# VHH binders against Type II restriction enzyme HgiEI (hgiEIR), part 1

Scores and structures below are computed, not measured.

Target 1, 274 residues: Type II restriction enzyme HgiEI (hgiEIR), of Herpetosiphon aurantiacus (Herpetosiphon giganteus) (p25260)
Amino acid sequence: MAINPITRNKIKDYLNSFIQQQLSVYRERSLREFQDVDSYLPSLSKDGDLKPFHASLIPASIMRLNRFERSLSTGLGSTFEECTRLIALDHHAVALRNYDIQAALDQAQWAAIDQLISIIDRGLKHQTPSLNQMLEQIQSIPLTGILETHIVRADLYIQRHDGSELFFEIKSPKPNKGQCLEVMQRLLRIYTIKQQSAVPVKAFYAMAYNPWGISRASYRSSNTKKYTDFSNAVVIGQEFWSLIGEPSTYTELLEIYHEVGLAKSAEITQKLLQ
Structure headers, positions and changes below count from the first letter of each chain, unless a header shows other numbers; antibody chains aren't numbered by Kabat.
F, E and O are the ipSAE of ESMFold2-Fast, ESMFold2 and OpenDDE, as the mean of both directions, binder to target and target to binder. V2 is 0.75 times the mean of E and O plus 0.25 times the DockQ between their complexes.
[cut] marks letters that were taken out.
The coordinates of atoms that the task and the answers printed are left out; those that the model quotes come from them. Centres of patches stay.

## First folded at step 6 (VHH)

Design d1 (from o8 with S111Y; framework vhh_7ocj_1)
Fold by ESMFold2-Fast, scan of step 6:
Structure d1 (fold): chain B 274 residues (1-274), chain A 124 residues (1-124)
Amino acid sequence: as target 1 above (274 residues)
Amino acid sequence: QVQLVESGGGLVQAGGSLRLSCAASGFTFSDYAMGWYRQAPGKQRELVAAIYTGGSTRYGDFVKGRFTISRGNAKNTVYLQMNSLSVEDTAVYYCAAGDYSWDFSTGSYEYDYWGQGTQVTVSS
């Protein structure tokens, strides 16, 4: 198995805590409303959650479920980062979350990165972004001799046993345009900083799953294909998790999530549907 | 009670060497990754070196080739050998244990344990 029993139990404990935290947040928000949640005329909300017209038209139970699902979806993304770190530690020399690189580059290179992202933003005619072509342009730009220091953060950093380095931006599998551009900018910054590296370096836009199916061929996000180097920069579902562990890592991880879900099913249903 | 106690800091001339030690107690040392971080006045804390349970290491870009991290599981101690010291290495050095992980009580990512720090001052 790609996920050993010790790591499996750590993931289960983490996900159990995650679900408890989500239920706690749900209860806390319910308690912040001044009037009964079934009332269509609530008068106070400390967090600005009043939607009086929605509450007037939609049953309170539906609004509660929708609120919980949105909160869960936001938090679930963070679970992928932690699970990736835990699994990667069983397969690689180093795995760190929120990894900061402090680097000094010529101001012309920072400016070139920003200009290339601006070009993608305006739209490429009859072509898609290419990391290799963009990096060649950045390396070839006339230098000013003035250095600027920036801090560049990666969501996940892995160093393999051979010393090679992997960087990941773990983001939505259905990104908007802005998210695509943000990731491409981050990848260009990482690659430019590491241009003199003695070891191989790769940086990716990582998606925990494919919303359209199992294989890469089923993926259908027009934003991803238009605003990223899809072929070289993006790793999806099993592709991503295979880099972290082994080919079976994705399916084994899904089984752990499912097992936790089954164990917590009655508690979740009881707390949300009452 | 988990405790990390740093030692070996002090004043040294540029070009000199120092060896820092971090003695750990209250947990199974061999099961945890160990690291060294530093914080200079007016700067954020940064990674110096890390060593994992299998012996794999990682270093901050500013110390590669000059510093070496090692661990002695029998003595529950992690070491940082610092060579070719420069004034820019002046900082409080902190020992850390465990993985950088989500803490639900604070709603943030934190290392499991941190020492109190030891001062290293490099004079010109």
Scores: ipSAE 0.000, ipTM 0.098, lowest interface PAE 22.4, mean pLDDT 81

Design k1 (from e4 with E109K I114Y; framework vhh_etentamig_d1)
Fold by ESMFold2-Fast, scan of step 6:
Structure k1 (fold): chain B 274 residues (1-274), chain A 125 residues (1-125)
Amino acid sequence: as target 1 above (274 residues)
Amino acid sequence: EVQLLESGGGLVQPGGSLRLSCAASGFTFSSYAMSWVRQAPGKGPEWVSGISGSGGSTYYADSVKGRFTISRDNSKNTLYLQMNSLRAEDTAVYYCARGPDYDFWSGSKDAFDYRGQGTLVTVSS
C-alpha cells in the first residue's frame, strides 16, 4: 500500500525531530572563529577540529554549513532505517531496527566465513563474489563439533505474514572496499545461522538511493560490483523501497522528505547563519 | 562515556502495572531518539517502543500498543516506559537503548550501539 496518512505523519514527525536534533548537536559544538592570527593561535580543540588554513580563508558561516551537512549525512542512515521500519509495518507482521541474533555455530563455520572474506579482500581471479558459492563452501566444510556463540546485528529485520524473514544492512550507495567486505561478511553470517530455518530467509545490502540514476543499469560503483555479490545481495533505491512497501514507496518517501525540508528551510537557514 | 541505567522492574501480578525508568548520562540526551527493547527468557530481543529526541513522536510494537506508553523528560535526562495490563508474555529483561549513530556516507556506524544493563520484569501469579 502507498504510504498511508498515519505513517506519513509519523515519518514527518520523525524527520522534524531529526533535523532539530542535528541543529541542537551543531549548536552544542563550537567552531573557532578566525578574527586574526594572534587570537587564533592559542585556540585549543579537544576533538581536533582546528582548521587554521580553512578558517583564515573561508568565512565561519561556510565552515558551519559544512559541519551541518556532514552531521546530517551521518544521521541520514538512521532516518532510512526508521522510515523502512514504519513503512514495513504497514505491509509486514514485524519490523525491527538493530535486530540482534545470538547464535551458536561450529567454530569451523565462523572461521570459514572469515577466510572467504579474506580471499575476496586479496582479490578473486576473474570473478566477483557469489553468495551461493560461498554458502555452499561453508556448508560443506568438516565440522569440529565445537560451538561458538556470536551476536550478529542487522540494521533492519522484517518478518512477513507467512513467517518468512528479511534482513537488511542499510549502507552507503558508494561504499569503499572495507564496507563491501563488512556487509558481505554480515550476510554470510546471517545466512549461515539461518541455514536450517523452516521459513525462507533473505539478507540484503540495501541502498536508499542510486547516485547514478533511477535504474539498476545506471549504477557504477566499482567497489560494489567487485567486492559484493551485486546481482544477488544488493538492492538499490526503488528496488529496496519496493521490497518493504510498493513500487511508489520511493517517490512518495522523497515527497515527504521534501515537504519536511521546505517546512524547516527558514529555521535551518536562521540557525546556520549567525 | 555513554551510560544508561534502567530501574523499576520487579515481580507483578497479571493485569498489574509497572513504570520503568532509564537514567542517561554522557551525551546530549535531547538530541537522540531512545528505545525500549526486551528479551524474554530463551527468545531473541524484541523492540518494544521508541520516542523521538523531542518526545513529539512515539512508536510501539503491535504486541504492546494500547497498553504501554513511552515518554521522556529531557530536563532530567530520563526515559520512561509505563506498562499497563501486564501479561505473562511481557516477562522479560527490559533494556533502555540509544539510537545508533550512523555514518551514511561512510557506510558504517560511527558510535557504539548503547544499551543499559537491563531490568527484569516478571509477570506471574
Scores: ipSAE 0.000, ipTM 0.119, lowest interface PAE 18.2, mean pLDDT 82

Design p9 (from c2 with D56S E101K; framework vhh_7ocj_1)
Fold by ESMFold2-Fast, scan of step 6:
Structure p9 (fold): chain B 274 residues (1-274), chain A 125 residues (1-125)
Amino acid sequence: as target 1 above (274 residues)
Amino acid sequence: QVQLVESGGGLVQAGGSLRLSCAASGFTFSRYAMGWYRQAPGKQRELVAAITSGGSTRYGDFVKGRFTISRGNAKNTVYLQMNSLSVEDTAVYYCAAGWDKFYSGTYSPEEYDYWGQGTQVTVSS
């Protein structure tokens, strides 16, 4: 059992609170149905919530459901971070969310990281990014002797019992290009900060699940494969959760989410479909 | 199974000395910063002393010059030698362990990931 009963109950309590928060902050649609376009044209929104084409085309009930799903999807990322922290504490020496590293590096190294990301952004013809090659380039850059201090945040930090360190950026399994570039920049920063570490350091783009199937071989995101070092930087679903805990962690965690979902199903349905 | 077990607390007369020990298990001790914090009734938890994995030390203003923190990596133990004790030193003393922060140098309680249960130190006049 990768998730012991005490940690299982902590995760259930956390997810129950998460669902309650999602339901309590769920808002009515910003736009009501209008009789015609002329009645809509003078409408104002302080927060930029007007969606005239959606409001004209889509029934209000569908818009409410879509907003809940979008809010839930955004919030699920935070649940993955907290669940990984709780599970990791049972398997590793240290586990911290939103871990800040304050580091001084030569200004030339910070600039080199930004330039390498710019190169990926412009597209590598018939090539994918390589973390090892990029890190070698950063390491070999002539130093100016001028230090710049930056704070670099990891979504999750783990220190294993042997002192080795793991850093995770936990993001969507179907990222857009910008998200891929942001993660790659973060990994390069972490690795460069840790370049003289006496212990092994690994930094990952972590995905809580694989939208295409259980195995790595089934993964199909073109953005991920084109704009990240897929082979060395990305851990998906069972790979990720096995690293945090044990091989069964992924399926055990899904069972906990499912159990909470079943317990909350009536409340969710009543709030969204009434 | 990270554990921090404090020992060496007790009752002592003003002007006396005590040595606290904190035995650590379940993690690679030599890679962690260790700290001692104290909390008196009705007060907030405050820094007494801290020592990094590399041996650099920090002390709270009210104990500097009287207390000494040290570590024994071979025994996975951190020590606090308390000399010239006063009634104001009466508190529960907590052992803490946390990752060494690069360049941060902060020693606030939230820097520490693991805490012991505490040991009572009572100084009588």
Scores: ipSAE 0.000, ipTM 0.097, lowest interface PAE 20.7, mean pLDDT 80

